# VH-VL binders against q0atu2: the designs that were tried, part 273

Target 1, 119 residues: q0atu2
Amino acid sequence: MLDKKARIRTSREYRNVFEKGKRLSGRFLIIYYVENALDNNRFGFITNKKIGMAVIRNRIKRQLRAIVREYQGQVKNKHDIVLVARAGIGKSSFEGMEKDYIAIMKKAGLFARNANKID
Short names: E, the ipSAE of ESMFold2; O, the ipSAE of OpenDDE; V2, 0.75 times the mean of E and O plus 0.25 times the DockQ between their complexes.

## First folded at step 13 (VH-VL)

Design yb10 (framework fv_dusigitumab; at its last look DockQ between E and O 0.68; V2 from the best seeds 0.79)
Fold by ESMFold2, look of step 13:
Structure yb10 (fold): chain C 119 residues (1-119), chain A 122 residues (1-122), chain B 111 residues (1-111)
Amino acid sequence: as target 1 above (119 residues)
Amino acid sequence: QVQLVQSGAEVKKPGASVKVSCKASGYTFTSYDINWVRQATGQGLEWMGWMNPDSGDTGYAQKFQGRVTMTRNTSISTAYMELSSLRSEDTAVYYCARDVGYDSGEFYFDYWGQGTTVTVSS
Amino acid sequence: QSVLTQPPSVSAAPGQKVTISCSGSSSNIGSDYVSWYQQLPGTAPKLLIYDNNKRPSGIPDRFSGSKSGTSATLGITGLQTGDEADYYCGTWDSSLSAGYVFGGGTKLTVL
């Protein structure tokens, strides 16, 4: 995500995910995802202006990056994944976004191992 | 006071389709996914898939892909499961169940419908 | 043929304790939380245990759950005739066709 290797960088790369990928919607997030030809995953983040002012959108994007970073080791390899924040995300908590992400990623079949800790 | 009330028993011929309904009450219908689970007589539970009532997104167990369709009508808080190309081995009780995945990141079914018996025979 | 393996039956006298096991793999129990469901004769399943060891409101503390490695256990103490039922473990499985999986079920008889 912070690393160049783990991020979707170009408009063409984003378009490929939206046009050829699958999508799943949660409460606060929509993910689009497609298999890539790399040895690694790449992530992209989109916050629409309808979500709020730039400060709010930047906070949300920062929180989503932190969530993705926390769980990236559990994501099945070779996928480009774009997270799109839904309009209602501004009302969520960090934990709410995190649970939503976990649920969507499981239902998409993108976790190789359960991201939740087990005792 | 969460409640899931399913449609009545159905008798079908091989090759036909069946559509089972599941009416939800006591909660915001679009906030939780509905799953479908079936159980043949004297057998265990078999998960069929999930459906998000807000988006209409679905995920089906591989065994049923191509034969099952899960839908909803949000204006009447009702989920539907349609199974096509029925065979005698599809004879079972079909349950709808609410999952709490978006609240917890964990999947379990906290409320179940009463079940709908579907019999497939000539 | 169940992904999760349970003994087909267990039995004990009223007042005794029983344990029902559920054995899985790293792609399910080893990586995710386990739930347990009770199905009384002629009824729909009912949630008994979630998140490995938590009880929903209204479930008596005679029912307990635990998990270790790729195995989970349902414990029932102070057995009552009304506990005669089928018991199923369930969890998310992240393998090739990600989805929910149940154990084969365990019939509890209170003798």
Scores: ipSAE 0.750, ipTM 0.903, lowest interface PAE 1.2, mean pLDDT 91
Fold by OpenDDE, look of step 13:
Structure yb10 (fold): chain C 119 residues (1-119), chain A 122 residues (1-122), chain B 111 residues (1-111)
Amino acid sequence: as target 1 above (119 residues)
Amino acid sequence: QVQLVQSGAEVKKPGASVKVSCKASGYTFTSYDINWVRQATGQGLEWMGWMNPDSGDTGYAQKFQGRVTMTRNTSISTAYMELSSLRSEDTAVYYCARDVGYDSGEFYFDYWGQGTTVTVSS
Amino acid sequence: QSVLTQPPSVSAAPGQKVTISCSGSSSNIGSDYVSWYQQLPGTAPKLLIYDNNKRPSGIPDRFSGSKSGTSATLGITGLQTGDEADYYCGTWDSSLSAGYVFGGGTKLTVL
């Protein structure tokens, strides 16, 4: 699990990202990202009711946190990043979500994928 | 079955704009980004940028920032690349190419258009 | 001038093996998978290798790719006259201006 300091936790923090940040859409995810004044990155996660029941939303959220944690060390510093799950994500595989995340983060210029990926 | 078919050759004056089209077929247009790559005569490939047909999001190479605009019409599965303030150095063959990033998390171009020759001369 | 460096040209006789190198940096080849493209004279580029060493369907196993550190290599065995073409490496670059980058290209001549 992500450290508390690596999480966006307040409504004001989320609002700041949405209002001042940039937005990019992937197949299953939308990311909002903005520079922060901290020495660390912070991540937020949004899974709305359109995704499905609470059990599904919680599963997706847990999977997204796992993905973010896996690649956390590669993300460029000083960013607040909010991941918004799109409606179709409930039917996607974990691998599909991961690939989508990687692609969108690369296009955002926020990190490069681990060169030691297992093929 | 996947095909990218581009518009015909263009001849433009310096300072003008050119808009090249790329019609996609054989797959879900909105599921894959379209990239544009150009190649001057006798020169190498130069990446220009990407466009997400679903959202309309774009990312341009720094060299073309402020001069290139990539758009799409989803109803006809067509991507567009417009380059303004044309210079003689912009004379090149322009290619559209499908990007498989969302499927693999890796960026490479598995299908290419046939190319569009753009000539800029006074 | 190109972000990725390739030899301008290579040549060999039919049946021989050739290798084409592609040198980059930690922000591109060092961090992402490399792809290779073949461009026959007067035609659009064609995907030859992806993910460092994988071949799309239709590409013969005479073509191979490898990556080590910040460099990649394309190998062609059993060289055929039809292999005469320009070859480009490419990958994603995660520098300040994130985007795709190509090598300068290598002209392969079959003697």
Scores: ipSAE 0.905, ipTM 0.952, lowest interface PAE 0.5, mean pLDDT 95
ESMFold2 (binder alone), look of step 13: mean pLDDT 92; pTM 0.948

Design yb11 (framework fv_dusigitumab; at its last look DockQ between E and O 0.04; V2 from the best seeds 0.00; counts 0 for: pae E 9.5 > 2, placed apart)
Fold by OpenDDE, look of step 13:
Structure yb11 (fold): chain C 119 residues (1-119), chain A 122 residues (1-122), chain B 111 residues (1-111)
Amino acid sequence: as target 1 above (119 residues)
Amino acid sequence: QVQLVQSGAEVKKPGASVKVSCKASGYTFTSYDINWVRQATGQGLEWMGWMNPDSGDTGYAQKFQGRVTMTRNTSISTAYMELSSLRSEDTAVYYCARDVGYDSGEFYFDYWGQGTTVTVSS
Amino acid sequence: QSVLTQPPSVSAAPGQKVTISCSGSSSNIGYDYVSWYQQLPGTAPKLLIYDNNKRPSGIPDRFSGSKSGTSATLGITGLQTGDEADYYCGTWDHSLSAGYVFGGGTKLTVL
């Protein structure tokens, strides 16, 4: 589980990311990201009803949190990042989600330049 | 079976714009990013940027920011690269290439177009 | 000039082994997988190696790749005249402006 300080928790925080952040789409994910005034990154997760039943949405959210947690040490600091699950993610494997996340984060330039790749 | 077929050679004056097309076939066009790479005569490969055919999102190399525009027409599985304010240094062969990043999380180009020669001269 | 550094040229006789080096930094080769491309004279580049050491279908096992630290190496054994070409390494760079970067290219001459 992500540390509480590493989570976007309020509607206002989410709104700020959506309004002021940049948007980038992958195959299964869309990320919104914006710089924050903190010394740490915060992550938000959106899994809407088009993905499926609550059980499915919760599974996807857990998987996304696991992915984010695995790579959070490589993400450039001072960013608020919201992950929005796309409709097709329910049919994807965990590995597929991970690959998509990595690709998007690389394209966004959000991986730290001097971070050690865990791979 | 995967193919990228580019438009024909172009001759342009300095200050003009050129738009090169790249028609994809043999796969789902919207599932893979298209990258553009150019090569001046006798020189090496130079990456220009990527374009996501599904979303239209793009990422350009800093060198080309403000001068390059990458677009697509999904109905005909065609990607476009437009370069404006052309200079003699822009004379090169321009390639489109398919990116497998979404499949692997790693970026490399597994299929390339045949190239389009763009000549900029007064 | 190129973000990744390659020797401008290498040469060897048929049947011999050659290696082509590719040097980068912690923000590119040190961080991500390296790919190699072969460009025969007058043709478009062709993917030769991906993920440091994997070969696409159709690429003979005479071609090999490796990576250590911030450097990568392409190996070609049993050199053939048809291997005469330009070879480029490439990878994703995680600098301020994230993007793909190529080496300067290496011209391989078969003597």
Scores: ipSAE 0.908, ipTM 0.953, lowest interface PAE 0.5, mean pLDDT 95
Fold by ESMFold2, look of step 13:
Structure yb11 (fold): chain C 119 residues (1-119), chain A 122 residues (1-122), chain B 111 residues (1-111)
Amino acid sequence: as target 1 above (119 residues)
Amino acid sequence: QVQLVQSGAEVKKPGASVKVSCKASGYTFTSYDINWVRQATGQGLEWMGWMNPDSGDTGYAQKFQGRVTMTRNTSISTAYMELSSLRSEDTAVYYCARDVGYDSGEFYFDYWGQGTTVTVSS
Amino acid sequence: QSVLTQPPSVSAAPGQKVTISCSGSSSNIGYDYVSWYQQLPGTAPKLLIYDNNKRPSGIPDRFSGSKSGTSATLGITGLQTGDEADYYCGTWDHSLSAGYVFGGGTKLTVL
């Protein structure tokens, strides 16, 4: 699970990301992201009710948290990032969600470049 | 500011289809879902389904599954609802409504179109 | 008929208070936020209350909402003739056929 400091918690914090942030859509996910004034990243997760029953939404949320945790060391610092699960995500695989996340994060420029591979 | 403007009244015969349009302005069309709600004369509100303008994804109320199709054209910020195999009991006012967004635990319709009267008569 | 139950009508004199109830279940009101909509005669519904008890901008504080268990309540004080309308509660139902549900509506008459 992500640390408390790495979580977006309040409706106001979520609204700030939606209002001021950039938006990118993938096959199964939408991300909203904005620079923050902290030294760390914060992540939020929204599994919209349109996806289905609560048990399905909770499963999706857990899978997305696991994906984010796996790659969080590669993410540029000082960003608030909200992942929104699209309604069709219930038919995706874990691997499909993971690949979609990687593609979106690369497109957003949110993965830090490795110093060994800059040139 | 935020505005949803619907197409005009329709008169249809039983067995026909109707397609109602809903043009959005004053906000980013692809960032909010469009829902459709109908109301027969002297009766309550009946939710028909939602449509995500970005992906085209939909979720229909079970009663309308198989008869309703919700679509959009993002280039002109317009949502559509098509109802097929019309019957007299489909006579109603049809509304489009914007839902507030993606937050967990928050779902309500903050802006509504003016309504489109559809009359089904022989 | 309706998943959410409202009284068909309520009435009160100008200046008085009125309360409109909305009864549901653990799969809807008991689990999720409730919204309220006002529909003046011949017009589209308008959002009055969201997230159980919050008012959008432009809605006066004489409109209030609350929720207890599987029931929600809309309160209106300082009644005016212009408040004559139909009032609907609404929420998301989390049953197997998940979807949005409205109450049957309550006609408010200001006598």
Scores: ipSAE 0.007, ipTM 0.637, lowest interface PAE 9.5, mean pLDDT 86
ESMFold2 (binder alone), look of step 13: mean pLDDT 92; pTM 0.948

Design yb12 (framework fv_dusigitumab; at its last look DockQ between E and O 0.72; V2 from the best seeds 0.81)
Fold by ESMFold2, look of step 13:
Parts: sequence; structure tokens; C-alpha cells
Structure yb12 (fold): chain C 119 residues (1-119), chain A 122 residues (1-122), chain B 111 residues (1-111)
Amino acid sequence: as target 1 above (119 residues)
Amino acid sequence: QVQLVQSGAEVKKPGASVKVSCKASGYTFTSYDINWVRQATGQGLEWMGWMNPDSGDTGYAQKFQGRVTMTRNTSISTAYMELSSLRSEDTAVYYCARDVGYDSGEFYFDYWGQGTTVTVSS
Amino acid sequence: QSVLTQPPSVSAAPGQKVTISCSGSSSNIGANYVSWYQQLPGTAPKLLIYDNNKRPSGIPDRFSGSKSGTSATLGITGLQTGDEADYYCGTWDSSLSAGYVFGGGTKLTVL
């Protein structure tokens, strides 16, 4: 799992990203991102009820956390990043979510290093 | 099947703007980003930027920041590229191309429009 | 000066083999998969190779690709006069101003 320091934890922290941050959409995900004043990155995850029941929303959150953990070493430092699951993400595969994440993070300019290497 | 059909050739004066269209067919237009690439006579390919037809999100090459605008009309499956403050060095063939980034996590252009010649002359 | 460096031209006789190199950096070829495009005279570019070494449907296996470190290579065997074209490598560049980059292009002449 992500370290406790690498998590967006409070409603205030989430609101700051949504209010101050930039937004990019992929096929299954939307990311919001903003520079922070820390020496590290922080990640947040949102799945709303339109996606499905709690069991499926929790599965998606777990999968997104795993994706973020796998690529976190390539993310440019000092950013708060919130991943929002889009409607229809429940029909995607883990690989589909992963490809979408890689594409969006590249388009946002948030990868400083190789995102497609085994790390 | 997949087809990208671009608008016709344009002749412009320096300082004017040009807007090139790219009509998509044979696939779900909002599922793939459209990129724009230009090529001056006898020169190589130059990437200009990407546009997400679903969200309208864009990312422009630094060289074109402030002069290029990429848009779409989803009801007619059409992407647009507008380049302003034209100069003679903007004379080129302009291509639209579909990228597959969401399918692969890697960017490449699997289908291209036929190209639109833009000539900027005094 | 393109971000990715290719030789300006290569040539060989029909039936022979050529390779076309593409040199980049850790932020482009070193970080991302490479694609190759063929542009026949007077036409739009066409995807020839993707994901470093994969061929789209309809591209014969005499076209091949490889990548090592920050360099990529397009190989063409059994050259035909119809292979006379410009060839471009391309990839995403993950540097600070992220975007797509092409090589300068290589003109292939089949004598």
C-alpha cells in the first residue's frame, strides 16, 4: 500500500485539489492535480455511487491504489493527485485502468521517468 | 472503416488565421484523442498537440502555445485546428491523426487524414 | 534539428536489406515505446511499427523494429521499389514539456 504520508486524508485537502488544481480526463479516469508544499506526492481516490454498489466501488479503489503504487516512483514530486473513477469504469479490466492511468499521467506531464518499465 | 477526412486547401495572408477541419467516421469519435501534425515542403513531421474529443482537453507543443486552438463538435464527429498570426513559415500540409493512448498507454497514430495544404503568402 | 536523430538517407538494391537508426534520449526512447511511420511520395504517413517491434495488420514481416537503450532500429528486408519512401520514428517525450516527438526522417532509395 501507499505510505500514510502519500495519502490525501481530509476533506480540506481534497477540496484544495478540486478548487486549485488542473483537470484531465481519460477513458475511465479523471485526474485532478496541483503542486503542494510538501517534499512528496499525495494521492486520493474517489468512486461515486453511480459506478455501482459498495463491493464494486471498493474493488475499483483497491485496483487504482495498486496501479498508483506500481508507478509512484515515476511521478514528479510535490503534487497532490486525485483519481476520480468515471461512469463505466466497472466494465474495464485492471489492464484497461492501468493503460488509462499511464496515458493521462503522460498527457498531464506528471511522469518524470519511464512509466512503462518494470520498477 | 476508420476514416479521417480533412477540409480543402487554404491560401492565407500573413497575420490571418486558418481553421482546418477533420471529420471522423467508422469509430466512436469521443473514445480517441485527435492529434495535429504538420509538414512543410521537403521537411519532416512536426507534432502540434492533442485534443480529447470527449472532454475538450488539449495539450499543445510549446512552439504553438498562444497561436493554436484545437476544438471539436461531437454532434458531427469533427475536430478542428485553428492557427492564428500566420507567417510564411506556417506554409505546410496539416494532418489530423487518431492516437491510441487509452488502449495501450503508449502513443502512436494508427489513422491519418489525407492532409490539408495551407499556403501563407504575401 | 529534430529531437530524435535519423540518418537523412539510406539506399540499397532490390532484394537487399537496410536498417534505419533512430537515436534519442532517456526521456523519449529510453522511457517510451517507439513507433515507425512510412510516408510514400505524395501521401499521408502510415503506421508501420508500434510498441517497438509490432506490426499492424497488413504490414509484411519483412518490416521489423527493435529498441535498445535510447536507440531504435527499423529493419527492411527483401527491398522492393515500392518501399521508396520517407521513414519516421516517433515516441512520447516525458521531459518537462511532455509531448510527442518525431525523428527527422530517412529517405529510402531503392536502386
Scores: ipSAE 0.766, ipTM 0.907, lowest interface PAE 1.1, mean pLDDT 91
Fold by OpenDDE, look of step 13:
Structure yb12 (fold): chain C 119 residues (1-119), chain A 122 residues (1-122), chain B 111 residues (1-111)
Amino acid sequence: as target 1 above (119 residues)
Amino acid sequence: QVQLVQSGAEVKKPGASVKVSCKASGYTFTSYDINWVRQATGQGLEWMGWMNPDSGDTGYAQKFQGRVTMTRNTSISTAYMELSSLRSEDTAVYYCARDVGYDSGEFYFDYWGQGTTVTVSS
Amino acid sequence: QSVLTQPPSVSAAPGQKVTISCSGSSSNIGANYVSWYQQLPGTAPKLLIYDNNKRPSGIPDRFSGSKSGTSATLGITGLQTGDEADYYCGTWDSSLSAGYVFGGGTKLTVL
């Protein structure tokens, strides 16, 4: 589980990312990202009702958190990043989500120079 | 069955703009990014940028920032690359290529267009 | 000039083995899978190897790829005259200027 300091928690924090951040779409995810004034990255997760029932949304959110946690040390510092799950993600595999995340993060230039890819 | 068919050769004056098209078929157009790569005569491949046909998002190589615009028309499964303020150094064959990044998390080009020759001369 | 470094040319006789090196850095080859492309004279590039060592359908097993650290290698065994072409390595670069990068290309001549 992500540390509390690594999580976007308030509506104000989310709003800041949406208003000032850049947006990039993948197949299953949309990311909003903006630089912050902290020494660490913070991640937010959005799973709308269009994804499915609460049980499904919670599963997706748990999977996304697991993916983010695995690669968090490779993300460039001082960023707030919000992951928005797209409608089709409910039928995707964990591996599919992971690959999508990696692709989007690479295109956004958010992976550190020494970032490692999945094997 | 996957095919990328590009528009014909172009001859332009310095300072003009050129817009090359790339029509995709044999797959879901919006599911894969289109990349553009050029090659000057006798030179190597040079990556220009990527375009997501679904969202319209783009990422350009720094060298072409401000001069290149990549767009798409999803209704006809066609990607476009427009390069402005043309110079003689822009004379090259321009290729569109399908990117499978979303499938693998790694970027490579599995299908290429046949290329479009763009000649810039006064 | 190219971000990835390849030898300008290699040559060998039919039936022999050749290797083409591709040297990069921690931000590209060190961090991402390498792909190889074959470009026959007057044609568009063709995907030859992806994910360091995987072959697309239709590519014979004479072609192989490997990666170690910040370098990659393309191997061609049983060299044929039809293999005479330019070969390019490529990969994603995860530096501040994120994007795809190619090697300078290697011209393979079959003697």
Scores: ipSAE 0.908, ipTM 0.954, lowest interface PAE 0.5, mean pLDDT 95
ESMFold2 (binder alone), look of step 13: mean pLDDT 93; pTM 0.953

Design yb13 (framework fv_dusigitumab; at its last fold request DockQ between E and O 0.80; V2 from the best seeds 0.84)
Fold by ESMFold2, fold request of step 18:
Structure yb13 (fold): chain C 119 residues (1-119), chain A 122 residues (1-122), chain B 111 residues (1-111)
Amino acid sequence: as target 1 above (119 residues)
Amino acid sequence: QVQLVQSGAEVKKPGASVKVSCKASGYTFTSYDINWVRQATGQGLEWMGWMNPDSGDTGYAQKFQGRVTMTRNTSISTAYMELSSLRSEDTAVYYCARDSGYDSGEFYFDYWGQGTTVTVSS
Amino acid sequence: QSVLTQPPSVSAAPGQKVTISCSGSSSNIGANYVSWYQQLPGTAPKLLIYDNNKRPSGIPDRFSGSKSGTSATLGITGLQTGDEADYYCGTWDSSLSAGYVFGGGTKLTVL
């Protein structure tokens, strides 16, 4: 879904975001984010065991990747962003996750000017 | 059904602090952010910031950074806004308001408290 | 010195129509949905329009909203004396200091 350059891949990359980044919580998601030294954004996704069985965790991860892909061109560049699924996310709809993502990304100041959907 | 009830009027001296409360009922308090908005006499609305009652996360308008603190007590469904180093220009009605962000991805204030008048004078 | 610009006042006779404009920028109205609030004398603001053009339950359809580019408009038809109030537009601003912004307010007089 996401381009290879737009993925956080290594433990070092994840650690940098968690140690140096800012954190904001929504209903279903927590985002950690930090400026990077690249010309592009990178995204990481964490779903842990307390969310549910592997099938549920994998579905949630696919849904979050789809949401990020939909809005990726509207995110301010030069950021590493990790989405952490909260324990209650398994009961959320795709639309609920999407609205949560939009809200916390706006409150974090990560959407660029004219990043919203057109009316 | 949704209701936000604020604490009573306050009179303060310059340099003091004020803490306004906002008690929520009729919904799950931790599911929606509370925003604070003020309005000086004969003036427009001025947004001060948001607070997430679940996490305690906040975002403050630049004008108020360093002077405002927004908190909550989830056991009594109550949000608080504290403004320090008060000046005469801080004389205003202070409102709490519930924001829609997590329902919509777009922000608007669907329910408002009745307002709390804060007067700052010597 | 409001971020969003509204006319300070508008007026019309009962039964007539008015519009109230709200002018912003690409970082606020251009990027985000607009809401409108009615503030009757001595009361808290009340949500009138959300998501550019949607009405909450209990708001009659003579209140309408629209958005074009970086501007938004509130329309009120069939004016009643009870509509005398201050009206504010509001939206999220996605600029460097992300936050919510209001227009300066418009005083509607029904004469």
Scores: ipSAE 0.793, ipTM 0.911, lowest interface PAE 1.0, mean pLDDT 91
Fold by OpenDDE, fold request of step 18:
Structure yb13 (fold): chain C 119 residues (1-119), chain A 122 residues (1-122), chain B 111 residues (1-111)
Amino acid sequence: as target 1 above (119 residues)
Amino acid sequence: QVQLVQSGAEVKKPGASVKVSCKASGYTFTSYDINWVRQATGQGLEWMGWMNPDSGDTGYAQKFQGRVTMTRNTSISTAYMELSSLRSEDTAVYYCARDSGYDSGEFYFDYWGQGTTVTVSS
Amino acid sequence: QSVLTQPPSVSAAPGQKVTISCSGSSSNIGANYVSWYQQLPGTAPKLLIYDNNKRPSGIPDRFSGSKSGTSATLGITGLQTGDEADYYCGTWDSSLSAGYVFGGGTKLTVL
């Protein structure tokens, strides 16, 4: 579980990211990202009903949190980042999801130098 | 088999615009980004930018910001690269290339178009 | 001028081994996988190596790639006349201006 300070928790915080942030789409993920005025990054996760049943949505959310935690130290500071799961993500493997995350984060220029590699 | 077929050679005057097309086949067009790379005569490869055919998202090299526009028509699996305010230095062979980034998390170009020669001269 | 640095040219006799170096920085080679491209005269580039050391189908095993730190190396053994071409390294750059970058290219001449 991400530290509370590393989580986007309020509707207002989410709205801020959606309204002021940039959007990039990957194969399975969409990210919204914006600079914040904090000393840390915050992450939000959205899984809507298009993905599937609640059990599936919860699984995907857990997987996304795991991916974010794994690469958290590689992300440039002072960003609010919201991950939105796309409909097809339910059929994706964890590895595929991870690769998509890495690719989209690289495109966004959010990874720091010497980012971890997927083996 | 995967193929990228580009439009024919172009001759333009300085200040004009050129739009090169790249028709993809043999794979799901919307599943892979299309990148554009150019090469001046006798020079090296120069990356111009990427375009996500699914979302239409783009990322351009800083050098071309404001002058390049990458688009696509998904109904015909075709990507386009338009370069405006052409100058003699833009004379080059322009390539489209498929990016396998979403499959690996790393970016590389596994298939290339045959190239389109763009000549800018007075 | 190129973000990645390659020797302008290398040469060797048929049957010999050659290596082509590619030098970058922590934001590109240091942080991302390297790819290599072969460009025969008058043709489009062709993917030769990806993910530092992997070969696409159809590429013979006499072509090899390696990466260490902020540098990458392309190795060609059993050099053939048909290997005469330009070779480019490339990788993603994770700087503030994220994007793909190429080396300056290396012209390989088979003596």
Scores: ipSAE 0.904, ipTM 0.952, lowest interface PAE 0.5, mean pLDDT 95
ESMFold2, look of step 13: ipSAE 0.767; ipTM 0.907
ESMFold2 (binder alone), look of step 13: mean pLDDT 92; pTM 0.951
OpenDDE, look of step 13: ipSAE 0.878; ipTM 0.944
ESMFold2, fold request of step 18: ipSAE 0.783, 0.775; ipTM 0.905, 0.907
ESMFold2 (binder alone), fold request of step 18: mean pLDDT 95, 95, 95; pTM 0.964, 0.963, 0.963
OpenDDE, fold request of step 18: ipSAE 0.898, 0.898; ipTM 0.951, 0.951

